# Ledger of designs, part 4: VHH binders against DegV domain-containing protein DR_1986

Target 1, 281 residues: DegV domain-containing protein DR_1986, of Deinococcus radiodurans (q9rsy3)
Amino acid sequence: MSIAIVTDSTSDLTPEHLAALGVTGVPLYVLFEGQLYQDGVQLSARQLVEGVRAGKAIPSTSQPSPAEFAQAYAQALEHADEVLSLHISGQLSGTVGSARLAAQEFGGRVTVVDTHTVTLGLGLQVLRAAELVRAGQSVPQIVQTLERVYPQADLRFTVDTLDFLRLNGRIGGASALLGGLLNIKPLLVVRGGRVDAGGRVRGQKKALADLAEHVRRYVSQHGGARVAFLATVGGEEDRAAVRAQLSDLHFQDMGDHEIGAVVTVHAGPGAVGVALEPLSA

## First folded at step 1 (VHH)

Design C1 (framework vhh_gocatamig_d2)
Fold by ESMFold2-Fast, scan of step 1:
Structure C1 (fold): chain B 281 residues (1-281), chain A 124 residues (1-124)
Amino acid sequence: as target 1 above (281 residues)
Amino acid sequence: EVQLVESGGGLVQPGGSLTLSCAASGFTFSDYALAWYRQAPGKKRELVAGITSGGSTVYMDSVKGRFTISRDNAKNSVYLQMNSLRAEDTAVYYCARTYSVTYGGKTYEYFDYWGQGTLVTVSS
């Protein structure tokens, strides 16, 4: 049986990368200045960041509808026997709920997975699922592998301000970091499907060093890792600075990635992070 | 758990009428503004009409005079009465809950929950 993979735009894999994998991405939306834009299709992260910096408005986001997922599933099933649908944490978005409702119309041919993560945390699970499809694994085998991998996976990042997470209701356990002194940088984790506190340090240089040290520690504890580096528009030099601190370390490099518009609404400009998973399940 | 459930969509001929309903649960309905959005295939989702907790309304220009949004706080429901329907009104219609946030001295309006949508087809 052939398997098609569907994900959502919060995976932050580019349309070009998704096309190369044969994966369909369903866009979430950004509401900005009274208009609704499809993530990465009608509004780029760069356009969003420039608009926010111009002082126009603070944006918000919304999930795809079940109808949009049903269309994606119908199209995928024209070329495949089954669909494996992987999505942003159900605690961060209603996206997985929309996907599950749409899946009910397809008689068991669509399997929906809550990945318990976002951005390249989700992106790494999509890449792994695509590899396992090419290796000839069944949907139940792939789901079981993802269930073994995700508890070991890690997504860590720093942001310029907690205001974007707070404003849009996604701050989660990181609310414990509110009320810090001036020039305190929060360290954040996605854990158990929500944002949580990872610590706080004084200054950007220490935040970047902490991210690099976390990668080094993870690789040591797991005997290797797949590592993706991520940043919002304007964070590219800081992302490179984290990478440069790891030049002596052996890991599987999953590349440099830009955080997309929907995720940027929640993290804010100036976010820098790393997504990690073990080499094998 | 916040839920918004749309109903009332269907097939109608040009010039016909439909009433959409949105039933809300899991929150204090009277405290929130609600809105109707629509999305046609290949097009972005657009605001059709909104109603504040106080009953003030807003409409997109192409539906003014044809569509009416209303709410019934006792029934936790919001409605969209659509008259003089046109082929261009064909879309999936979504109910959304809105909220206001004050940030940096400015007030912004956001949409945080959406319903599953209801299909409206205007065709002969």
Scores: ipSAE 0.000, ipTM 0.130, lowest interface PAE 18.3, mean pLDDT 85

Design C2 (framework vhh_7sr4_2)
Fold by ESMFold2-Fast, scan of step 1:
Parts: C-alpha cells; sequence; structure tokens
Structure C2 (fold): chain B 281 residues (1-281), chain A 124 residues (1-124)
C-alpha cells in the first residue's frame, strides 16, 4: 500500500527538499500591497522584508482553498493508494479545516493531521512521516507515532518585535509580554498549537544564549534530539551563532532553514529559533 | 560560519599604493553592507570606506579622493584601493559585513561581523 504525503508551505521545507522527499506542498498566500502571492512560488521572504523595511504596511496571510487541496489529493492518488496530509496548527490557520473539507471527497483515502505546530516544527513531522513511509509503516502506525512525538516536540524562538504577531492576531499567550519591552527581547514558544510566552531577556546576546541552553537541556532530558535551526531574513548570522554555541553537543542535525514568506508575515524579520523533537517516540 | 579574511597589507613608503582584499564566506554576500575600518592603538575604530549592496559608497574625510572601495559579488570579495599613502594612514585595517533591519517607529537592529585585521604601515 503506497502512501503519498501532502503538507502546506508553512512547513518551510524548500520546494527542492519537498520534491526530493516526494512530498507535495500546498501553498498558503500573502496579501501584500493589494496583491495576492503564493507562498514559496510568487513572493520571497526577502522581497516581503524589503517592502516592510521601505515603510509598506505589514501584510496578511490566507489559507489554501478546499479546491486546491482536492486537486493536490487527486494528483497524489494517481501514483499512491492513500494520502497522509500534515498541516499547520488549526489554532494558527484555517488550513487544516480546508484540508478536512477536501478529504471528504476521497472516501477515507485521505487522512488529515493537525500537527499543532508550524515552520520546521511541522517540517520535522513531515520528515519523520516520510521516513516511516519508506520504512513500510501504515497510515495508522505513522499517525500513532506522530501523536507520541507531538507532546515532546518543541519550537522556541525570539523576534525583533511583537507587532507582526499582534497585528495578524497570532500573538496568543505572548500578549502577556506587551507593554514592558523597552530594550527587552521576548522569548516565544509554540505550545498546544498556539504562540505562548517563553520568557524575556535584556539584549540579543542573552536571547541567543537562551536558545542554545534550551537545546542543551532538551538533548539532556531526552537522551538526544533532532534539531533544526531557523531564521527569517536578517536572522541568518544569529542562527549561526546559536549553532556555534552547540559545537560540543551531540544531536541529529536537521539543518539550517530559512522561514518562508507566510510565516515571516507573523514572526517578522530577524527572528531566530530552534525546532526540536526526540530521536524516537 | 561567517568568515572575513583580509589580505594585501604590508609596509609601503609614503606616496605608495596598496590594495586590500576581503574574502567573505558563510552568508549571502550580495545583501550585505561591506566596509573597511581602521584602528590605531588606543583609539576607536574609524570608518575608512563602506559600500552598500547596491554599490553606493561613503568615505571618511581623511581618505576621500585617495581611497576607492569596490565589491565583486561573483567572488564574494570587497576591495580597498589605497593611493597616495601617508604615515598617518598607518593602522590595522578591518573588513566588516553589516546588515540592518529597520522598523517603522525608530527601532533598528544591526548584524555585524569583523575580520581579524591586516596591518598597513606607511614609513620610510
Amino acid sequence: as target 1 above (281 residues)
Amino acid sequence: EVKLVESGGGLVQPGGSLRLSCAASGFTFSDYYMGWYRQTPGKQRDLVADITSGGSTKYGDSVKGRFTISRDNTKNTVYLQMNSLKPEDTAVYYCAAKYTVEFSGGYTRTYDYWGQGTQVTVSS
């Protein structure tokens, strides 16, 4: 029984990486300066950041339609017996809802999973699902594994400003950090499918040290980890600085990743983070 | 890992010329502001010249008309052509890469990286 994997563009896996995995990515959209752009197709994160820096208004985002998911599922089922569809948290986006509506047309051949995360948190679950498909596991076995992994998974990051999360309604529990941020860097987590407060520190050096220390604690507590390093445009060197603080630590390195345009609308430029999951369930 | 490697420094007589090169790796060079700074023992680093990603240049007052900064994005290298060198140009010259994020309302953040420096000595 062959299984095709479908995800959405908020996984922040590149089109090239998705193609190499045999995974289909369905794009979300950015509304920017009155024009609608497909994430990872029509608008780069760099173009978005340059526009915001030039004084243009912070953009907004929208989910793929059920019709776009139905098209992706029909195409996947041309070469596979069933589809496993993994998506951004339903608390952050209507994407999983669109996927579930589309799945109704396919008589149980499509299984839709809310991953309760975003960016490489989702990307790591996609990578794990692809590995388990290659290992010959069934959809129910893969879903059971992801359900055991999700509660142990972690996404921690820092942003230059909370304005991007606030203006687009995705600040969640991190709203507790508003109003007291003069010279302060917020630390943020994705927990229970939404953004939440992870702490606050004075200065970027301490924020990067917090991210590195968080990786060390996670690896110690779980006997190892799979770790992805994340940055929006402008955060690349800070991502490298976090990695450099961990040169003595043994973990499964899942690489350095640029956060795409849709997620950049919510995090803003200069964001740096880490996505973590255990080596096994 | 960001690396900036300077070369081309040395000893030269007054009125002579030197060309400094800075080879960059580990970042998207074409997006970065690139600059040359110099430092004499006991003093702060002073701007010698900088060049934007778009090619616009700025020079310190003491070097205008004598020094020229340029960049080659295909080689990830920034250059400083130094002509009509004077004893007061004696310093350690540092290559710097900078990238500034600016937000409406006056908030800015700058990422900066520095090379190890190269000695330029102008004396007879």
Scores: ipSAE 0.000, ipTM 0.099, lowest interface PAE 21.3, mean pLDDT 86

Design C3 (framework vhh_8dlx_2)
Fold by ESMFold2-Fast, scan of step 1:
Structure C3 (fold): chain B 281 residues (1-281), chain A 124 residues (1-124)
Amino acid sequence: as target 1 above (281 residues)
Amino acid sequence: EVQLVESGGGVVQPGRSLRLSCAASGFTFSSYAMHWVRQAPGKGLEWIGNIYDSGSTFYNPSLKSLVTISRDDSTNTLYLQMNSLRAEDTAIYYCARGYTYSVTWGDTQYFDYWGKGTLVTVSS
């Protein structure tokens, strides 16, 4: 049975990377000053950040429609027997709900997975699913593997301000970090499909050191890791600084990734983080 | 089980008015902001507007003079009134349940449940 993979734009895998994998990405939208812009197609993360820094209101986001998913599934099924559809956490977005509505029209040929994560946390699951499709595994086998991997997966990051998460309703358990942040840098995790508090440190250098130490501990505890390095616009130098602290450590390097426009609406500019998963195939 | 069911679509002549309904069940309707969103054939999503639990409404500025959103919390129903329909209003119309944390439009909207949609065709 041939399997096509569908994901959404919050995976933050580039269109070029998705095309190379044969994966279809369905764009989410940024709602910015009354207009809906397709993520990465009609609005880049840099354009969004420049608009906000110029004094425009913080944007919001919207999920793809059920009709857009139905179109993607119909096209995928022209050259594949089944579709495996992997999406951003249902606690962060209605995207998985739109996908499930669309899947009802395809008679069991479309399997929709809530990955319980976002950005390269989702991107790493897409990459693993693509590897397992190439290895000849069935949809149930791939889903079982992802269900074993996601509880061990980790997404840890720091942000310049909690306002973007708060105003867009995605602050989750990190609301515990509100108040007293004037001299403190927040550390955040995605855990159980929600944003949660990962700690507090004084100053940017300690935040970057925390991210590097977290990678070291993860690699030690799991006997290796796949590691992706993440930044929103303005966080690129800090992403490089985290990487530089790990030059002596052996891990599978999944690359440097720019967080796209939709996820940037929630994290804000200047965010930096790491996404991790175990090596176990 | 959260359900949103749109109705009232169909073929309508240019220049006429049409009212769409969305029947909500499985949640406390009066506690949520509700949105209308449309998608024309081959085009992306267009946000039409929302109505908060307070009854306050915010509209896409391009559509403000042409549409009215209202709600009846006693019947768990959301409405979209459209006037002076044109061919470019041909689209699938969706109602969506949203979380809105700001009174300023465009700031904090996200949709956690969608209806299946209802097709409106404006044709002579």
Scores: ipSAE 0.000, ipTM 0.315, lowest interface PAE 14.9, mean pLDDT 85

Design C4 (framework vhh_7b2m_4)
Fold by ESMFold2-Fast, scan of step 1:
Parts: structure tokens; C-alpha cells; sequence
Structure C4 (fold): chain B 281 residues (1-281), chain A 124 residues (1-124)
């Protein structure tokens, strides 16, 4: 049976990545200055950051409707027997809920998965699912494989301020890091589907060194890894600096990725991070 | 149309006090961290005190215990109360605002918005 994969725009996979994988992306939205924009289609992360820097209020985000998912599923099922739908953590967004509601209309042909992650954490799970579809695995086999990967998957990052996560209610356990000195940098993780505290260090150089050391430790503990390097607008040089610290280390390099507009609303500009998963489940 | 306007500077004798004000317009003030910087003749601009959007404060070692930073979000104003002034405090004082924390160790040391500065002169 043929399987189509659907994901959402918080995977931060580019249109070129999605096309190469044969995956459909459903956009989330940014509400900015009273107007609604489709993620990456009507508003870029750079335009959002320029607006905030010009004194406009920090925007908010919203999930796709059940109707939008139903349309995506109907279109996918024109060319496939089943749909596997992989989404941002249900603790960070109502997106999984909209997808599950839409899936009820399709008589068991649509399987919705909460990936318990976001950005390239989700993007790496989408890539793995696409690889397993091409390898001839069934939806139940793919879901079982992803369930083995989730406890080993990892997303670690640093931000310039916690205000973006706090104002939009996505700070989670990292609320323990609120307050402190201006040159103290928070380290954050996504764990169990929510943002949590990963530590605090003095200054950006130590934050970047922490990210590099975390990659090194992960690769050692898992005998290798797939590694994606992430930045929001303003974090590109620091992303390169993390990468440069790992030139001696052997891992599967999944590339440098720009975080899109919806995720930038929550992380803020100047964020730098790494997404990791094992080579095999 | 984002503006930060400093006031309250002047000439004062050693041991005296001054209160600086920074009036903000053109942005949602309550969302921003605000800092006071100073630049003395022949020296680089350095941070003096900062106040986060949530009200927590930070002071440089040179002014700790003598200066107090505070904010009034209803008036879009931040204040720097300067007590026990010393000749070494003589500088142009700048107000700066940012949503993002400054990373002092990495060279990303600029706030998003700056005022024009106010002169403080402390005579011996």
C-alpha cells in the first residue's frame, strides 16, 4: 500500500526539502499587527524580525484548522492508499488536535502522530518516515520505529531572551530560568514535548561551547548521530561557530537550517541550536 | 518613530546626587529591557545598569550600591538614581532599549534603540 506523508510548517523543512521527499506541508499562521500570515508563504522570518526590531509588538501564532487538514488529506489520498501525518508536539500547539479531528473523516486511512518535538526535531522524524516508506515499511511499522526514536531524539538551543517563549506561553519548565543578569545565557531543551531548562552559562561563547559539547557527548553515547544545525535570523554566525568546534567529530551531517517565522515567534532572533537523532532506532 | 530621550544630567559636586530619566515612545515599552550606558572622555562606552521587562535589575561593579535603576511602564520611562557621585562618574549617559539580551562576551553588544545622551559632570 502506498503511503503519503503530511507534516506542518514548524518542521522548518524548505519547499525544496518537502518536494524532494514528496511530503506535503500544512502551514501554521503568524498574527502580526492585527493581520494573519501563512508561515513562510506570506511572511518570512526576516520580515517578522525586522518588524519587531522596528518597535512592533511580539506576534502570536495559530494552528491550521481541521478543514485545512481535511483538504490536505483528501488531496494526498488521490495519489496514495494511506496518509501518515507527523506534527509539532501537542503540548506546544493545537495542531495535532486539528489533524486528529480531520482524520476522523477518512475511515482509518489517516494516522496522526505527535512527534513530541518541533523545528528540525520534527524535520528529522519526517525524513526518517519518508526513508522508511521508500524501504517498504507499513504505517504501523513506521510508527513503532518512531516510538523507539523519540526517547533518544534531542533538541538543545540557546536564546537571547526568554520573553518570546514566556509571552506566547511556551516557556514550560524553562520558567525556572526567568530573571538574572543581562549576560547570562539560558540553555534550553525540548523534553517530553515541552520546553525545559538545560542550564545557564555566562556569555555566548560558553553557550556555543555547551551546544558543541552536547553534540560530542550524544555521538559518543549513541555511536553516531544525525545532526542538524539551527538558527533564527541573527544566529547564523554563531551556528557556524558551533559547527567549527566539531570538525574532528564523525556524524551524519543534516545541514544548516533556518528556523521559520512561526518558530521564530517563540524562540526570538539570535537563537542557535542543534537537533539530534540516532543513526538507527 | 522609535525614540529614547534622556534628561536630568548636569554639573554636581562629588558626594552629590542626580536622577536621570529616559522617556520612550514609538514601541511597546513594557516588552523591552532598558539599560544605561556611559562614555567618559577617551574611553569606550560601557554598561552601567540594566532593568529587564519583568523588573529584575543588574549593576556594574563600579556603581553597585550607589546607583538604582527603576521603571514606570505607565509613563514609558526608566530612571537612574545616582547617589554618592564621584569624579570618575563624569561621562555622557545613554539610554538603550532591546527585546534581546546583550551578549557581552561574543561581540554582539548593541541595543536595538539608543538615545542621544545626557552629560553628567562631577567636580572634585
Amino acid sequence: as target 1 above (281 residues)
Amino acid sequence: EVQLVESGGGLVQAGGSLRLSCAASGFTFSDYAVGWYRQAPGKQRVVVASIYSGGSTKYSNSVKGRFTISRDNAKNTVYLQMNSLKPEDTAVYYCAASVYTITYGSGQTEYDYWGQGTQVTVSS
Scores: ipSAE 0.000, ipTM 0.107, lowest interface PAE 19.2, mean pLDDT 84

Design C5 (framework vhh_7xy4_2)
Fold by ESMFold2-Fast, scan of step 1:
Structure C5 (fold): chain B 281 residues (1-281), chain A 125 residues (1-125)
Amino acid sequence: as target 1 above (281 residues)
Amino acid sequence: QLQLVESGGGLVQPGGSLRLSCAASGFTFSSYEMAWVRQPHGKGLEYIATISGSGGSTYYSDSVKGRFTISRDNAKNTLYLQMNSLKPEDTAMYYCAKTWTYTVEGGSYKYFDYKGQGTQVTVSS
């Protein structure tokens, strides 16, 4: 049986990435200045950041409708026997709920997975699922593999301010870090499907060193890793600084990635992070 | 038309050696990064090694570092994997793969495009 993969735009895989993988991406939306924009299609992360820097209010986001998922599933099933649908954590977005409602109409041919993560954490799971489809694995086998991998997967980042996560209600356990002192930088993780506190350090230099040391420790503990380096607009030089601290370390380099518009609404400009997973299941 | 044909597998005792070959056709071989991946019976896919188009850069999984060597002969459109000090846990179907690299603003990803029968390696006493 042929399997099509569907994901959502919070994977931060570009349209070019998704096309190369043969994966369909369903866009989330940004509500900005009273208008809805499809993530990455009608509004780039750079345009959003430029607007916010120019004094416009912090935007909000919304999930795709069940009808939009039903359309994507119907189209995928024109060329595949089954659909595997991988999405942003249900604790961060209603996206999996919309997908599950739509899946009910397809008689068991659509399997919806809550990946318990976001951005390249989700993107790496999508890539792994595509590799396993290519290897001839069934949907149940792929789901079992993802269920073994996600508890070992890691997403760690730092932000310029907690305001973007707080104002949009996605701060989760990191609310414990509110009330920071002068030059205190929060370290954040995605754990159990939500944002949580990873620590606090004094100064950006120590925050970037923490991210680099986290990669080094992960690679040592797992005998290697697939590593993606992440930044929102304004974080590109800091992302390069994290990478530069790891020039002596061998890992499977999944590249430098710009976080998309929807995720940027929650992290804010100037965020830097790393997404990690083991080399194999 | 892309074609990859793996060969060189077989039964070998622990501590033994094997050399796998992959004959490539239908694309400009020297322009692409190539990889070896393996899949043990009933288990997931495991990355083994990659080699740049020129052969100047190689990367290995920690499970095979120091034991396996990836190489290529661009004049013959052939990829090799020299496997030394083989262990029972190396038992798997081995596939060569054209690395499907896509680069966009913000980064690049690697996807392993493997389309062949593979070659079975069995390490048993």
Scores: ipSAE 0.000, ipTM 0.118, lowest interface PAE 17.4, mean pLDDT 85

Design C6 (framework vhh_podentamig1)
Fold by ESMFold2-Fast, scan of step 1:
Structure C6 (fold): chain B 281 residues (1-281), chain A 123 residues (1-123)
Amino acid sequence: as target 1 above (281 residues)
Amino acid sequence: EVQLVESGGGLVQPGRSLTLSCAASGFTFSSYAYGWYRQAPGKQRELVAAIYSGGTLYADSVKGRFTISRDNAKNSIYLQMNSLRPEDTALYYCAAQYEVTFTSGGYSRYDYWGQGTQVTVSS
């Protein structure tokens, strides 16, 4: 039986990467200045950041409809026997709910997974699922592997301001970090499917050092890691600075990634982070 | 009406100590986080020290030399500055942010600012 993978645009894998993997990405939306834009199709992260920096209000986001998922599933099933659908945490978005509702129309041929993460945390799970499909694993075997990986998966990042997470209601446990001061940087994690507090440091240099130390600690604790480096618009040099601090460390490098428009609405410009998972499940 | 009033600035010789005080009025003092900022001639304003429910933070340039403290009973914030250097010369500002809310402009902005007190370190 052949398996097609479907994910959503919050995986932050490029359309070219998804196409090379044979994976379908369903876009989420940004509501910006009264107009609705498809993530990465009608609005880039750079355009969004330029608008906010020019004084426009912080945007909001919305999930794909069940009808959009049903269309994606029908198209995938033209070329595959089954669909494995991997999505952003149900605590951060209603996306997985839309996918589950659409899956009901396909008589058990579509399996929907809540990955409990976002951005390259989700992207790494998509890459692993694609590898396991190529290795000939069944959907139940792949799901079991992802369930073993999830508790070890890690996403740690820093943001310039908590406003983007707060105004859109995604601040979660990081609300404990409100009352921050000029040039104090919050450290944030995604755990249990929600944003949570990871600490505070003074200045960007110490925030970047914390991210590098987190990678080093993870690799030590897990005997290796797959590591993706991520940034929103404005964070690219800082992402390179984190990477440069790890030149002595051996890990599987999953590349440098730009965070897309939908995730940028929640993290804001200048965000930098790392996504980690174990070498094998 | 909310007020933050700084005092304790002045001219001091290198290597000596100075204590800045900030008296707060017009709000519930214990509900706020506090910071000391400075602006040197021709430079951007920078955070020197902060005190909030999660602890204290210091700029690298002053760590080990400066200590921030608060006295809730006196509605006051203090900055103890030891081993002063000419590069510590600046206008020093007291700032307050309501700890359980945010202000427009982000988590990095303060709700209230004092007018500042001048510190000059010169022989």
Scores: ipSAE 0.000, ipTM 0.103, lowest interface PAE 20.3, mean pLDDT 84

Design C7 (framework vhh_7sr4_2)
Fold by ESMFold2-Fast, scan of step 1:
Structure C7 (fold): chain B 281 residues (1-281), chain A 124 residues (1-124)
Amino acid sequence: as target 1 above (281 residues)
Amino acid sequence: EVKLVESGGGLVQPGGSLRLSCAASGFTFSSYDMGWYRQTPGKQRDLVADISSGGYTKYGDSVKGRFTISRDNTKNTVYLQMNSLKPEDTAVYYCATHYTVSYEGGTKFTYDYWGQGTQVTVSS
């Protein structure tokens, strides 16, 4: 049985990465200045960040329709026997719901997975699924592996302000961090499919040190890790500063990644983070 | 989805010519290196020719001067012009592209994409 993988644009894997993996990405959308843009195709995170910094209103986002998923599934099934469809947490977006509605039309040939995460947390699960497809694993075997991995998966990040998460309704348990003193940086996690409080520190340098310490602790607790480093546009030096604190630590390095436009709408400018998962066997 | 589809293979007499084509889709073709490989039963795949995104070419020693690789970025197609064919050129010919992701710390993962192959038979 041949398997095609479908994901959504909140994986923050580039179109080139998706093409190289043979994975289809279905775009989410950004509503910015009264116009609708496809994530990563029609509007970059850089354009979004620059517009907001220039005084434009905070944007909003929308999920792909069931019809868009049905089109993607029909196209994939022209070249594969089955589809494995991996998506952003159902608690953060209706995307997985749209995918499940579309899947009903394909007689069990499409399996939809809620990954309980977002950005490179989702991206790492897509990479793992692609590796397992390449290794000849079946859809049930891959799903079983992902079900074992996701409870150990970790996403930790900092943002300049909680306003983006708050105004777009994705702040979750991090609402506990609202208020406080000037120059306080929130630390955020994605746990159980939602954003939650990870702590607060004074100043950017301490926030980056916290992210590095978190990687070190995770590697120790899990006997190794696959680690991706994340930043929104303009955070490249901060991302590098986190990496620089880990030069003595052995882990599987999954690279430096840019947080895309849809995720940037919710996290806001200045997002820097790490995505972690256990080693594959 | 990266897809490579070969065409142009067939049966030809020694000394004859064939032109293979590979139609590519699902990636930014102009940014990728493209290659042709061949495989005979019981042997590993051997490099026949490759062409970089910048148009620079390399050839396997056995085909230099007889085969020419070229690309058309407007058609997302790579070609292999095969002249002065010999019985020893009989093989399945594969179109390929390679994408290497380099991660900090020295970890590299190469994504190899192969077409289904096209048979070339050189015999009288």
Scores: ipSAE 0.000, ipTM 0.121, lowest interface PAE 19.9, mean pLDDT 85

Design C8 (framework vhh_7b2m_4)
Fold by ESMFold2-Fast, scan of step 1:
Structure C8 (fold): chain B 281 residues (1-281), chain A 124 residues (1-124)
Amino acid sequence: as target 1 above (281 residues)
Amino acid sequence: EVQLVESGGGLVQAGGSLRLSCAASGFTFSEYAVGWYRQAPGKQRVVVASITSGGSTKYSNSVKGRFTISRDNAKNTVYLQMNSLKPEDTAVYYCAAGSYTIEVGDKTYSFDYWGQGTQVTVSS
């Protein structure tokens, strides 16, 4: 039985990479200056950052409708027997809820998974699911593998300001970090499906060193790792600086990734992070 | 619409040098890891070198110190500078692009787009 994979645009895998994997990405939306834009289709992260830097208000985001998921599932089922649908944490977005409503119309042929993460945390689960589909595993086997992997998965990042997470209501437990002194950098994690505090350090250099040390600790603890390096627009040099601190470390390199427009609304420009998972289940 | 086009292959004597180029189109090149693979007669395709979107490089032990991979994001091009060529380097060289690179032993997998290959022949 053939399996198609559907995800959403917060996976931050490029449209070209999704196409190469045969994965369908359903876009979320950015509400910017009173207009709705499809993530990565009608508005790039760079355009959004340029607008904010030019003095426009921080935008907001919205989930795909159940109708949009039903369309994606109907299209996927034209060429596959089953759909495996993997999405951003239900605590960060209503996206998985829209997907579950749409799935009800397809008589058990669509399986929806809350990944409890976002950006390349979700992207790594999509890549693993695609590998397991290619290896001939069934949907229940793939879901079981993802359930084993996700508690070991990690997403750690730093941001230039907490304002983007705060103003859009996604700051979660990191609200404890509000009111810091100048040049205090927050360290953030995604844990249990929400943003939480990972610490605070003085200065950007220490924040980048913390991210590198976190990768070293993870690799040691798990006997290896798959590691993706993340940045929003303006964070590219800092992402390279984190990577440079790890040149002596052996891990499976999942590449350098630009965070897309929807996730950039919440993280802000200049964010840098790492997404990690174990080599195997 | 995605395309990778290799060039720069040819016949060279042992001890010589060649520079391979791979021109990319139809995708956001700067966001992709790019690698060079080779397939020698009667052997499996193996990784030679890879470079991430951020410029971090890795080399196969068989070419380390002799080959250099680099990228020019403004030109959507990756290069492989091959020095001190040996008859054992004779192979078809392939350019590949992917959002990530997986290493299993001395082999790299998980490139999504492939070029058609360019022949490198090193005579002795």
Scores: ipSAE 0.000, ipTM 0.136, lowest interface PAE 17.5, mean pLDDT 85

Design D1 (framework vhh_podentamig1)
Fold by ESMFold2-Fast, scan of step 1:
Structure D1 (fold): chain B 281 residues (1-281), chain A 123 residues (1-123)
Amino acid sequence: as target 1 above (281 residues)
Amino acid sequence: EVQLVESGGGLVQPGRSLTLSCAASGFTFSDYAYGWYRQAPGKQRELVAAITSGGTLYADSVKGRFTISRDNAKNSIYLQMNSLRPEDTALYYCAARFTYTWSGGQTYTFDYWGQGTQVTVSS
């Protein structure tokens, strides 16, 4: 049975990555100045940040419709026998709900998975699913593998301010970090499908050091790891600084990734993070 | 969700004192300015007092009588009102101003308001 993979734009995989993998991405939307823009298609993260810098109001986001998922599934099924559809956490977005509703019309040929994560946390699961499709695994086998990997996966980041997560309603358990003092940096984790508190440190240098040390501990505990390095616009130098602290460490390097427009609305500019999963064994 | 909850209002005689409290939740105190505003019936809302990391500011009508303070550990702002006069009768609002500067220098201001607490000074 041939399997097509569908994901959404919050995976933050580039159009080039998606094309190379044969994966279809369904865009979420940014509501900006009263107009809807398709994530990464009609509005890039840099354009969004530049617009806000030019005095425009801070945007909000919305999920794809069930009709858009139905179209993506119909197109995928022209070239495949089954669809595996992997999406941003249902606690962060209604996207997986739209996908599940659309899947009902395809008689069991579409399997929808809530990945319980976002950005390259989702992107790493998409990459693993594509590898397992190429290895000849069935949809149930791939889902079982993702279910084994998910509890070991980790997504950690720091932000300039908690207010982007707060104002857009995605702060989750990190609300416990509100009421900080001067020069305190929040450390955040995506755990159980929501944003949660990872800690607080004094100053940006310590936040970047904590991210690097977390990668070292993860690699040690798991005997290796796949590691992706993430930043929103303005966080690129800090992403490089985290990477530079790990030059002596051996891991499978999944690259440097720019967080897209939809996720940038929630994290804000200048965010930096790491996405981690165990090796495929 | 940002919440500002005022308390401590009430009916008081001229010349007496009253302390208003404002409890802030869902919030950080980084880069925030806080203020107390008041609005009497048929009048515009006016600034009474403001507190920032740089100091305090008072309206001329309350200078020397009112004192604004904050407790960052408790996420609370206070307004100590001494020598109250009938013209101080108003609905008192706690306000927080969040200023965020995006990469590249563009500044955004967000104002948050409580629901208000009534202060009545009867002669």
Scores: ipSAE 0.000, ipTM 0.100, lowest interface PAE 21.8, mean pLDDT 84

